# Designs tried in a protein design chat: miniprotein binders against a2bj90. Part 6

Target 1, 235 residues: a2bj90
Amino acid sequence: MSRSARRKTSALNTVLRVVEVFASIQGEGPFTGTYSVFVRLAGCNLRCPFCDTRYAWSLEAGKPLGVEELVEEIARYEPSLVVITGGEPLLQRHPLNSLVEGLESLGLRVQLETNGILPAPARDEQLWRVYHVVSPKDVPVRVPGAKLHPSWVDYARATGRAWFKFLVANEQHVREVAEYVAKLGIPRSRVYIMPLTPEKLDMKELLELHSRIASLAVKWRLNFSPRLHLLVQLP

## First folded at step 3 (miniprotein)

Design ia6
Fold by ESMFold2-Fast, scan of step 3:
Structure ia6 (fold): chain B 235 residues (1-235), chain A 105 residues (1-105)
Amino acid sequence: as target 1 above (235 residues)
Amino acid sequence: DLDKEIYELIDKAMELLIKGFELGDPELIKEALELFKKAVELAEKHGRPELAAIALWDIADALFNLGDTEEAVKYAEEALKIAEKAGLESVVKYAKELIELIKEA
C-alpha cells in the first residue's frame, strides 16, 4: 500500500460524487442513437415534479471517485460518446473540468446535460470545448427556483456547441416554448422539443405521444427529440 | 434556494483551491477552506446534514492533500459523526475510507 499512490488518489479537486456509470444508447437530443457511456453525477439544485432521476438529487446518493479512476472506467467501454448527466453536473464544476480534460486527451467526445441555472462555461474552462444540452425548467411548466442563466444563449451563439431541450405534453406547451426561445433570442435550429412522459404510460401511449409531439415539431419548425431508450427498453 | 446557495459556496471553494495550487497562492487556499466552512455552517443551521457531511469531507480531503493530517482527521471524524447520526450510509463509508487513508499517511 503506497502512501504516495493513496495521496495522489485523494488529489485536490479531482474527486467527483458519482451515482452510476453505465453503457447505453443516447436516446435524446442531437446525438440520438449514439453508443454512449452515461456518467450520472450526484446533487441537484432543483426538485422537478416530472424528474425521472430523483435518486440523484442528493450528494449522499453519489460515491467519491477520482477523475483518473473514472476516466479509466469510461475508457473500458470504448464509447462513441460520453454523456455527463445527473442531478446537476455543474454543481461539481471544477473536478468536472478535470474529467473533461482527461476524456478529451483520449479523443472521446463529451456531451454535458444541464438545467442551465448555473453559468455557461467560460473560454478558459475545459467545458467550453464540449457539447452541452441545456434543459431549461422555466418553461413550459415552471419549476420554482429554475431560471436559465443568460450566459447559455451567448455560449450557444459563440460556440455552436449548445442546444436547448424542452419537455412538452401538448401544443400549448410548444407555443410557450416558441415564445420563450424567441424572447431570449435562441435560434430555432438549436431547439428540441421532447415528449413529457408520465410514469404510467404503456407502449401504445408512449408511441402515440411521440407521434403527436413529432408532428408539432414539424408544424412549429422545431427539432424533435425522442426518448428512444424508453421505446427500446434501455436504461 | 438554500441548496443552491450551499452548492455555490462549495463550487466557488473548489475553484479557489484549484487556482491556489496552480498559482502557489496559500491565501486562495485559505479562502477556499473558509468558504467550505461557511457551507458547513449554513447546512448545519438549516438542517441539511447531508450537505454538511459532504462539505466536511471536502475540507478533510483538502487538508490531507495539503499535508495537514492532524486537522484532516478531525474534519473527517466530524463528517463521519454527522453522517452516522443522519443515516447517510454512503457518506459514512467514504468518511471511514478517508480516515484510514489519513491514518496510514
Scores: ipSAE 0.000, ipTM 0.150, lowest interface PAE 16.3, mean pLDDT 79

Design ia7
Fold by ESMFold2-Fast, scan of step 3:
Structure ia7 (fold): chain B 235 residues (1-235), chain A 105 residues (1-105)
Amino acid sequence: as target 1 above (235 residues)
Amino acid sequence: DLDKEIEELINKAFDLLDKGIELGDPELIKEALELFKKAVELAEKHGRPLLAAEALEYIAFALSWLGDTEEAVKYAEEALKIAEKAGLEEVVKWAKELIEDIKEA
């Protein structure tokens, strides 16, 4: 039995389970509008009711790719930004650090999207050196099991390389976010609110929702993240 | 048969760990951890060093996968200590490899 577990651990540093690799425009967060290549890793430690990437929840949804192979595939796109997303990318933490090392050796800028349940990077990890957009799911949407690890606040304060992005549907949600970030000591300049988009909205409804949430961002003195790719109909 | 009882507990825990990793579900992994810890208690109480060391190694692996690196190292080091004292060469080798992998990640 130990032999089976050991076989899994021996693969942890060199192989990633990858769902998809594609070029698009970063539609969310502090790098909105950037020509990016997206690397969606398999596996997630949450089951969010509003999730638009349910196909990535299982680790089996990903194909095993060697770190060197993946670096070469990403490099062919010549991106301004590499967005590593999932599921939850930190579930594959060890090979992810190796991937980041390879990408940085080529001078590529890397952004990680994470739910923040697992700890923030330590100073000796390659992940310490890249950008992180943390999407807490404990407030306001209250996904079971979604407690933000406190080390993310320390990491943001120490590095200036983390931002916190919250899905909001109404002003009550924004109020809860404002209270949450104040309680944790998260600087307002590091906070984004983003529209929680129901599965089917027409373009007019989508634009109206964006307008409402943007207005709330102004009122509450928070940053606004669109979902630009939805507005321009890109993946 | 106590050995069979402990082995069945470890097997059940491993199935939960395997499924938790497959599904990316930390709650299944936490359930597995509770069962592995029970297996360690029973194995230590009744002088079964192989089963104790193996269960401790699975705990270390699970904690490392969850990102609890410091705790993972502690459990792996305890497994190594038990395995060395009992002369379990294969378990010693895996524990040393696991410690190195966790620390150098």
Scores: ipSAE 0.000, ipTM 0.130, lowest interface PAE 14.3, mean pLDDT 81

Design ia8
Fold by ESMFold2-Fast, scan of step 3:
Structure ia8 (fold): chain B 235 residues (1-235), chain A 105 residues (1-105)
Amino acid sequence: as target 1 above (235 residues)
Amino acid sequence: DLDKEISELIMKAEELLFKGSELGDPELIKEALELFKKAVELAEKHGRPELAAQALFEIAMALWQLGDTEEAVKYAEEALKIAEKAGLEFVVKDAKELIEYIKEA
């Protein structure tokens, strides 16, 4: 059965297209080091040529799972954090709100990873109450047509539950990020820069890249995110 | 069973869209579009607004993937109109989000 067909009925409209569910350590962002369950949802609203998870781009890449079934699967891991990611999770917004409701009813902390092109949560959504790490594609890894929805800046200021994470390779990238966040009025306390890691790097090169980007974070007074899972060789 | 026939067309089209996206093959995406359009014709002819709205939204997604942004918006707006009339909450949400993303890009 198609994702859209499943969406049209009460029993099936609480169905999510899920690519994978696995336990690991959150390696990135404000919750680095937290024991987490990762839920990768199918579908993406961007056509990034450098995308590492292109296999999740299509809505049909995901297995249809009911919200209740998915909540039970996640709960069995007993995680400290549930990380909802994918191509773009907000493409499945309505069943995603139902999933968040189920997870919060169990006292589970939820973090959404999003490209920020679709609007930030409204106050009447369950998503309003959870954490969001927004990865804009405006800078420095520019994707044609990608633009951060302005509501994310307002959401971050209103709730304190959004951070902005940028992949950077060099100081010019950091400069572009600093100019971008200043122009939009994003507080530096809400900004993370993270190493853009080519697949061909060995462990010494990976650590050296982390060191260089961390030094730039200090210089530019921004927060630093490692890619800890890559350094410790976890998924 | 007309509903089954239309749903099977949509399922086949979604499989072709997935395969075309993964292989970078526009011809498979074009084939998917033809099947989705056939599903719309059958759904509209036989008064099945739920299936028509679903297929129209999938056409919008496929056109957006092909870079035909103007047509994608038109199909998404048509899907939204039918979905609002029929009370299809998830299709309404998905269509609004796609339209907003494309127009604000």
Scores: ipSAE 0.000, ipTM 0.124, lowest interface PAE 16.2, mean pLDDT 80

Design ib1
Fold by ESMFold2-Fast, scan of step 3:
Structure ib1 (fold): chain B 235 residues (1-235), chain A 105 residues (1-105)
Amino acid sequence: as target 1 above (235 residues)
Amino acid sequence: DLDKEIEELIKKAEELLKKGLELGDPELIEEALYLFEKAVLLADKHGRPDLAAKALLGIAKALFALGDTEWAVELAEFALDIAEEAGLEDVVKEAKELIEKIKKA
């Protein structure tokens, strides 16, 4: 390609701000145990007190990567699942749709992790076709600026491709989650509760917390998500 | 006194934000953001929407300073909603002025 044509084509390419790309096991949610590549996008529209990825909050924390370059990098890992997380990936919605198109063209299964503040995908978006794990921050501990966009409930019902995952520390939190999802009409089959893990738990404490939250999931008839990567000491 | 603790957090955060802007130091601005965040959570728990709205406005200012323009508008709108509901004329005015300033940038 000529230099001028290459520059023109590059100007039409979309760019994502990417913090990190790494291979691991999906430790959370409906795809727990899957060999995955994690793509952490920069930028977030929340400042959660319990955030374990504060380094991703700023868009400036991300390296600008072209969509095609990022697709090639992801493909080299030969993953069973591509997990796009952040920050908040939907802040980079336009180039994210292009990334998803590229990944799906290679037959790769894609999952987004989102806080659900921004609207769910429309049917004409590439994002409509992939899996979404929505982590509302309305409940049990309300985060400033955190309101679940109502379109996520409609999207989940229409597609069967969204689940709702909540961090919980105790039974009071589980009750608040149960009341929240009942009020919004979210089916229990699409709800996960997951242990809220403090930074300084030893392995015995981590296992005991998992056991307690799993028991509450059984009691309240909700799905349980571990934090498997913490239990097996992976990123 | 929880009220005094929240007010002191907001005051310290405002001082850090001002200094960060003067020095062009994003680490000071991020420190301010963290303190505003703590103030919002305490204000919400204590049932003080006036302090929560002020702290949210502080978060919006810090985000704007860090270049997170769209998110700054979102949180300034959230502060505006709370301030209007609580009848806080001074915070309503400040939030509207901030939103206009960000949208012109």
Scores: ipSAE 0.000, ipTM 0.127, lowest interface PAE 17.6, mean pLDDT 79

Design ib2
Fold by ESMFold2-Fast, scan of step 3:
Structure ib2 (fold): chain B 235 residues (1-235), chain A 105 residues (1-105)
Amino acid sequence: as target 1 above (235 residues)
Amino acid sequence: DLDKEIEELIKKAEELLKKGLELGDPELILEALELFWKAVELAYKHGRPDLAAKALLGIAKALFALGDTEDAVLYAEEALFIAEDAGLEDVVKEAKELIEKIKKA
């Protein structure tokens, strides 16, 4: 049996475990402010203490949806951007490549959000052709098991389609990020720092945190990502 | 004892994978894959990246058995990186051997 024949008979080719599909505004990263459809895939290979989507950690939290059904559901929203997030979407890598193929066939722009622990796309994957926002969890937030795969740096250099988004709480975190990206050879133009938001901030505290981290981005000559959806109270 | 529950899930998954390979039964391999995924989830939820690495290696073996060679390499590399960070010498060795085996296939 060839790999192609086995893959065509595998459930992994046709079904994704999906937690939710909803329209919103992309609140983070290089596409902040874009009308988007969010596809939250189930399953995660980390248990970040600051995670706001713990309901997506389990693969069992997702319902099985066929790739074609999911493409049709996404298309009904007429989005400017499809954001594939999770958990960790690359845990469902093979059916994810099929989803991306379907979305690209409709001319839809796709962005993947990933923790970067699993390797970057190979040239022969459909995922090679889409945008990636990589959110390392090894520095500065030091989540156990969260080592960034070095292939993401090579992918970013080869394609110009990856950015690295770091959660930061203070200037010491920004310093650690600056040292980390310099060591890995990641250009500062591909680096975003984003406020690490504790679970119980009021709106005044949230705005003050955004202001502080934005000021640090200016000081350190890095890009700033807000969490815009939190500021405007969208999903 | 949750650690024993996760270890029992991994053991049962490994038994199903072995049986599926011996009988040429992909349904048993898919059942093993589901149990390995459940073990990964529980291991991370309870702060056991060492058990997660073992279960991820099991996922890689199951995917390779199903002919999903590219995905198998990705999960094997994930297991390797977590195992190296955690100092799990046996898992590191097995993951490296699996990656080389997949590349020769």
Scores: ipSAE 0.000, ipTM 0.229, lowest interface PAE 13.1, mean pLDDT 82

Design ib3
Fold by ESMFold2-Fast, scan of step 3:
Structure ib3 (fold): chain B 235 residues (1-235), chain A 105 residues (1-105)
Amino acid sequence: as target 1 above (235 residues)
Amino acid sequence: DLDKEIEELIKKAEELLKKGLELGDPELIYEALILFDKAVWLAEKHGRPDLAAKALLGIAKALFALGDTEIAVEYAELALELAEEAGLEDVVKEAKELIEKIKKA
């Protein structure tokens, strides 16, 4: 391989397509309330009707950033948690493993948000050692093309580093989630239900929806995830 | 035999890509992308620009199928450069055809 070509292939393997990097509070899942820096990667393998981040669907929506440069940018925020989200971050799996390696070398805690269609990390990946919040799109609001890769259940069982987060609007959705996770052998302790929020809810409606879904979580013995950032008006 | 392992990865990825395109199933296309990316990494590490070129072309085709046209062109151009360096006439031809097809879309 020529030096020029090798340099270019190396750059592609160490470059991430990044939509945005910003500090906020993690509003969802097991680390709700944590001061976090969010890294939104470009590209997605789904076209969810309820997607809040349609601007990130194409890989072309992201600007190329070198892994080392991105690690330095993230470190300047001094976050308690680095949240890598997207689109679907596992589309950029190889450079993502390099990013995780760099972040871990600085002692930073990393959480990945994924739709779970692509396989879970293998033991020899850097991604094996970080936290994963998996948002299956095959239940209860089914998205065409979505199917949870079975390796995520095995990964959760083996590591205790994966949780499963489901968007729900009503009790029928919660019932479908409960049946789904029971069938797959996912422990209820690893399951979060979260309000499916329509775009135009006022603050009273948002709070009432959160209250209803939280009550269903108690009734069905599942964990509840708020959308805290929406309630406190953060990005 | 690492060379054989890289070739098998590329073959499996090409099969997944073909099925994904035939079925309109993006999951299979993304599985193909993962395998092509692994093949590129191993091919580069093992000094096989010919295998890297084939895998990069596969990535370009997959990205084009998913609608990511600009990044698909970047991968196709890189595949073309490596294929020319390695003297792979078939891959050179296919990469050039893909670049033209993407630009017409």
Scores: ipSAE 0.000, ipTM 0.243, lowest interface PAE 12.1, mean pLDDT 82

Design ib4
Fold by ESMFold2-Fast, scan of step 3:
Structure ib4 (fold): chain B 235 residues (1-235), chain A 105 residues (1-105)
Amino acid sequence: as target 1 above (235 residues)
Amino acid sequence: DLDKEIEELIKKAEELLKKGLELGDPELIDEALFLFLKAVDLALKHGRPDLAAKALLGIAKALFALGDTEEAVWIAEMALEYAEEAGLEDVVKEAKELIEKIKKA
């Protein structure tokens, strides 16, 4: 049975488990600086040691919201970008496709944040048409059980709508990322390195870390992602 | 009693799913899916991950029977997470066996 054929006949396809919805500035990745609404979905298929959103790991952490109601709530913010994050949003893949359909119908730009363990979108999914920032957990800080699904590399090459974002603390991490993306054939233009920020840094330390990682991005000819929201003290 | 209401929803959904699969009636399967989702929503609102796990496992079995293998794995993994949190060893075992069966197919 095709997903599209059954999507509207199942209640499963119309309800999402949502942790929070809030407006902020996208602080990371290719759309850094954009006025955004963040939709944090519950549930995650990993237990990363450096996860700062552990409160979203359990599906129990999310409240059930109908897709139509959520679209209306998001639209009231009049965002330039809708960022769907989590946990792992692809765990709620079917209602997520319905959400994306509703958001695209309003002309809203959508970005998905994913760990890339679950397969990339198929051509007949609404998710095929939106932007994806994939955060592999294979490197440089290896998470047990984490493995990037190979379809994400094919999706990135085919669409130009996926980027790969890696948390790095030092030059050895950057070297490991460079080797990883070369082995998988990920285009350099689709790769971002971002500072791995410990739980507590003062502003001077945070700025110095950003400067160091940005310099490494230049040296290794990779794109740099700040954590802008941390620098300007936004959620 | 909300607990009894959730348990009755799961029981009715399981009966509809079984009947739908025996008769090859997709309308009965859709009705079962709707009731399972209602049970999941109520169970999570009431702090009953054990009941949510049972309902999600029912959804996964239905999706697999309908040929929605990718979706079935996804829902079965969610059922597994809730079952592990609730300490439901039987449901954990069934979910793991279902995931393995679907991936092998």
Scores: ipSAE 0.000, ipTM 0.168, lowest interface PAE 14.6, mean pLDDT 80

Design ib5
Fold by ESMFold2-Fast, scan of step 3:
Structure ib5 (fold): chain B 235 residues (1-235), chain A 105 residues (1-105)
Amino acid sequence: as target 1 above (235 residues)
Amino acid sequence: DLDKEIEELIKKAEELLKKGLELGDPELIREALWLFRKAVYLAEKHGRPDLAAKALLGIAKALFALGDTEEAVLYAEYALRIAEEAGLEDVVKEAKELIEKIKKA
């Protein structure tokens, strides 16, 4: 093996395809309201009809950034939370573990957003140590090719660092979610329902939808996630 | 015609990959990888999941040839999902065969 081959192998393991890095407020899930830096990784293994970030679907939509450079860029924002999202971040699993290691070395709190199709972290991964919001796409709005990897339920039970977030439009969707999580043995305390927001909703309709889904969360004893950034008009 | 341009990129990349494998030339394989990556970007941007799936499969083959087994599997699985959604039976079969071959390595 040549020195050039060793350098290329290292670069493949320490370079991420990054679409964008920006500061905002986490609008969703258990950390709603937190000042965050969002790192959107390129590539996705699904083509959801309701996806708001279709520009991130291709791995080639991302620019190659070294892990060390990315860690320094993130740190300059002085965030309370680093949200790693995409596409599907776990498609870039090896360099993602290196990024997490760098961020944790600075004392930064990290949350991954994942569709849960790829396996949950193993104990020897840096990813084992961070928070995960898993967004299954097999229920209630069925997406072709979606299937939650069963290891995510075991990871959630073992670590207490995973939650499951479902897009819902009505009570029938909530019923389907309740049946799904019961069948898989996911504790209700780890489940969030979130409004499925069509692109054409005005602010009044958006608020009314949030109110209806929140009321259903109370009725079904599930947690509620807003889409706060949409309500306050942040990215 | 962007569709024809993307198809030509994939064809050239496949020829370079084949030649690189036959000659044991990693530079030809890296050139193929670059062309496949460009093809994926253009295919996705222009709504051609069929071409994207073929190019993603090409990326998986090139990565496997370069010894990056873990990334090769990820790209092959990605290609499989896109191909299944698009109903590309030939690409689905080839992706499944490649995944099995890589996992046995």
Scores: ipSAE 0.000, ipTM 0.125, lowest interface PAE 18.3, mean pLDDT 82

Design ja1
Fold by ESMFold2-Fast, scan of step 3:
Structure ja1 (fold): chain B 235 residues (1-235), chain A 88 residues (1-88)
Amino acid sequence: as target 1 above (235 residues)
Amino acid sequence: SDEFKKRFEEVVRKMEELIRRYEETGDEKYLEEALRLAEEAVRLARESGDPELIAEALYLLADVLWLLGREEEALRVFEEALKIAEEH
């Protein structure tokens, strides 16, 4: 059997539960504005109030896809960035490392979005080499059961490949974020605040909220993340 | 097996079905009905005196209020739920 270019039999030892794969523009975080393919993995270890993606909470919401099949599907979009999100992607950690290996072999840039409850990647994982946007649920809109794993702060310092993104509604929330990141030793340069957006906002209200939170980011010397996809009406 | 717990679980099941219908259709009528059931769940949970059920019911109420665009009320109710969960 040839393994260098083509093999007759492709045996997958890992499978991912995938809710959806779609092309869009990354609307959030350090790569805002990048043409991306989004891979939403099923399963979550939290049941956040105000969650936009409840349909992804159960592993049963995901269709089982082999890693190689998923890599081929992603590659067909020719993305500048692959965004792996969920639920909580790290619940499927073992097959996720295999997916990342396949994507990196094609020269694709990968960003993971995670709640940070599960440990950060170890040096021997494929996940060690990709970008991570960590969305702690400890503050300011605290979710029961949520606690940032301390290894994420160490990972961010060691690699420069993690950022911390917080949903905020007002200045008190920003103060709580500032105190939280100072206590944990997270550099301000790695911190994003992002508007907590209620479903019922019209476009004028959405812009006003973005303006207020952006102004607070300047005042508190933190980075600002928009929710650009909401402003331009993309998925 | 507790009478209040059984009634609570039935109300929660009906709410979950209504929220699913809202997610499928976008029709606000399902959220309005879910709000009524969330308020009933809170009442049943308080009658039971079980802090875990009360916290759960308040989380569900906060969630429906959020989906309805009543964000300030949703955050207040969520804070009440969190306080009860942490205190017990």
Scores: ipSAE 0.006, ipTM 0.310, lowest interface PAE 10.2, mean pLDDT 82

Design ja2
Fold by ESMFold2-Fast, scan of step 3:
Structure ja2 (fold): chain B 235 residues (1-235), chain A 88 residues (1-88)
Amino acid sequence: as target 1 above (235 residues)
Amino acid sequence: SDEFKKRFEEVVRKMEELIRRYEETGDEKYLEEALRLAEEAVRLARESGDPDLISWALDLLAYVLELLGRYEEAERVLDEAYKIFEEH
């Protein structure tokens, strides 16, 4: 379709801009170790300097896929978890709700990765029923324009289906995270700290960083997320 | 200023209510109204001179443009947000 036709067709309501679909192990967050299919949606409302997936920033980086076609592709992997990530998946909120409906109809568990700038799901959205890992970018590695929408804290309390995951490099970062979540009233049980991994770490350095951040998680009484896929060399 | 921030937050709240109404009804009139409020949020943020408010407003404008299927415009708005990020 031409770009003009795309703007005017109802088909846009059931079409997602998809960068990639692949099977792997969820390496991060509350479902670490789960056999998963990753669906990377195009488009992002931030330009994080530490971003590993800059190729997904533009919506035009994504191939248009119909929701039904995408559901069929995902189902072929027989995953224990479908991880919808991006970019920022909530930029494609309407067709994303349709995708979630299709995946839930097959009994598939869905996890969304989001930066939390856009509002949390409303009760009448299919996304209300999905697991969400929210990665705020306002602390500790501050990204300009990145402000967590307060509705995410309310959503987490109401549903028990949201966790907050923070990239940390040192103890000062962990202190800032602890202060931030206390101020917002986010329960510590819903908070993960994860190593901020520079691109050029060797395996020994990567393990040492994981050990250091895990020790800080124990000290500060927060949950720890590895980057397991990096440790086991999976995508 | 605090006055700009208060007006900005009120506009954003109304915009989010309209997006919710669109999600409930499927009626694009709510998205067109949300677009006007998103443009107003950008105007207020620019008047404030606060780069964080400007980046946030541009992110919200891009979101409404995406919901309207106006992907080229959304990409241009996100590019502007990135430039503001780089500058500040």
Scores: ipSAE 0.000, ipTM 0.204, lowest interface PAE 14.4, mean pLDDT 80

Design ja3
Fold by ESMFold2-Fast, scan of step 3:
Structure ja3 (fold): chain B 235 residues (1-235), chain A 88 residues (1-88)
Amino acid sequence: as target 1 above (235 residues)
Amino acid sequence: SDEFKKRFEEVVRKMEELIRRYEETGDEKYLEEALRLAEEAVRLARESGDPELIAYALELLSWVLDLLGRLEEAIRVYEEAEKIADEH
């Protein structure tokens, strides 16, 4: 399909495969507590053993939605933040850039959640201008096939619009994260550690886990991300 | 090798069916039985001496432990699987 190169006649540049769209509170990362609309895109380039959204792994899990239709649906929620997640959103990079353009034209703030295996945005992409929370899967518990693309460190330094978020269970994990980010030259100010939560923790256990990881964040001079939605029982 | 592979595949198939039953019913008895089969898969893989099967069996055991909420054990077992895969 050489016609896909012609923007005027290529509808394929403007279709995303979407698993779900819903309103909630951003529970994680630098925008914790923000009223957000979550857009979960289908498809993933990893098969993480601790993944809680395995239903999004296949592109066929997503319903095809036009960018204009999706922008209108998101806008109806009147969100303070649009969180684009998935699977791996960058697998649908071309229509994703069009979505971001539409959302920014409405003055909406956009955050992507990505595993960072695919390259960071180039300066001529709309994605260059939005926020990115990168969740590397090569440390502390390595996922086969996972490797952070080095361009994400350059992007973070150039723009100040990327943060790196790591799931940790104990102090040894935090040590490994600290060594990893030091080796790659990632500023500690751009690093979040977040509790790796088992599905069946009661509220007391969940709070104790949050407290332990938060204390480690203070000790190691890293930022702490809660999983606020779990504490307040939101999706 | 061929005999162990066939037995290994049968154990994995039964384990996956039990996990599916857990997803349908929410009954943890299916996860407890899946754990038993995952441990059997690890034993069969170690007896085969095939590092690829051992790494795979450990990944499956880690998955079942994660579903049971035994997170510290799941992580340790998964890290062992990665180490074996990297070495071989």
Scores: ipSAE 0.000, ipTM 0.195, lowest interface PAE 15.1, mean pLDDT 81

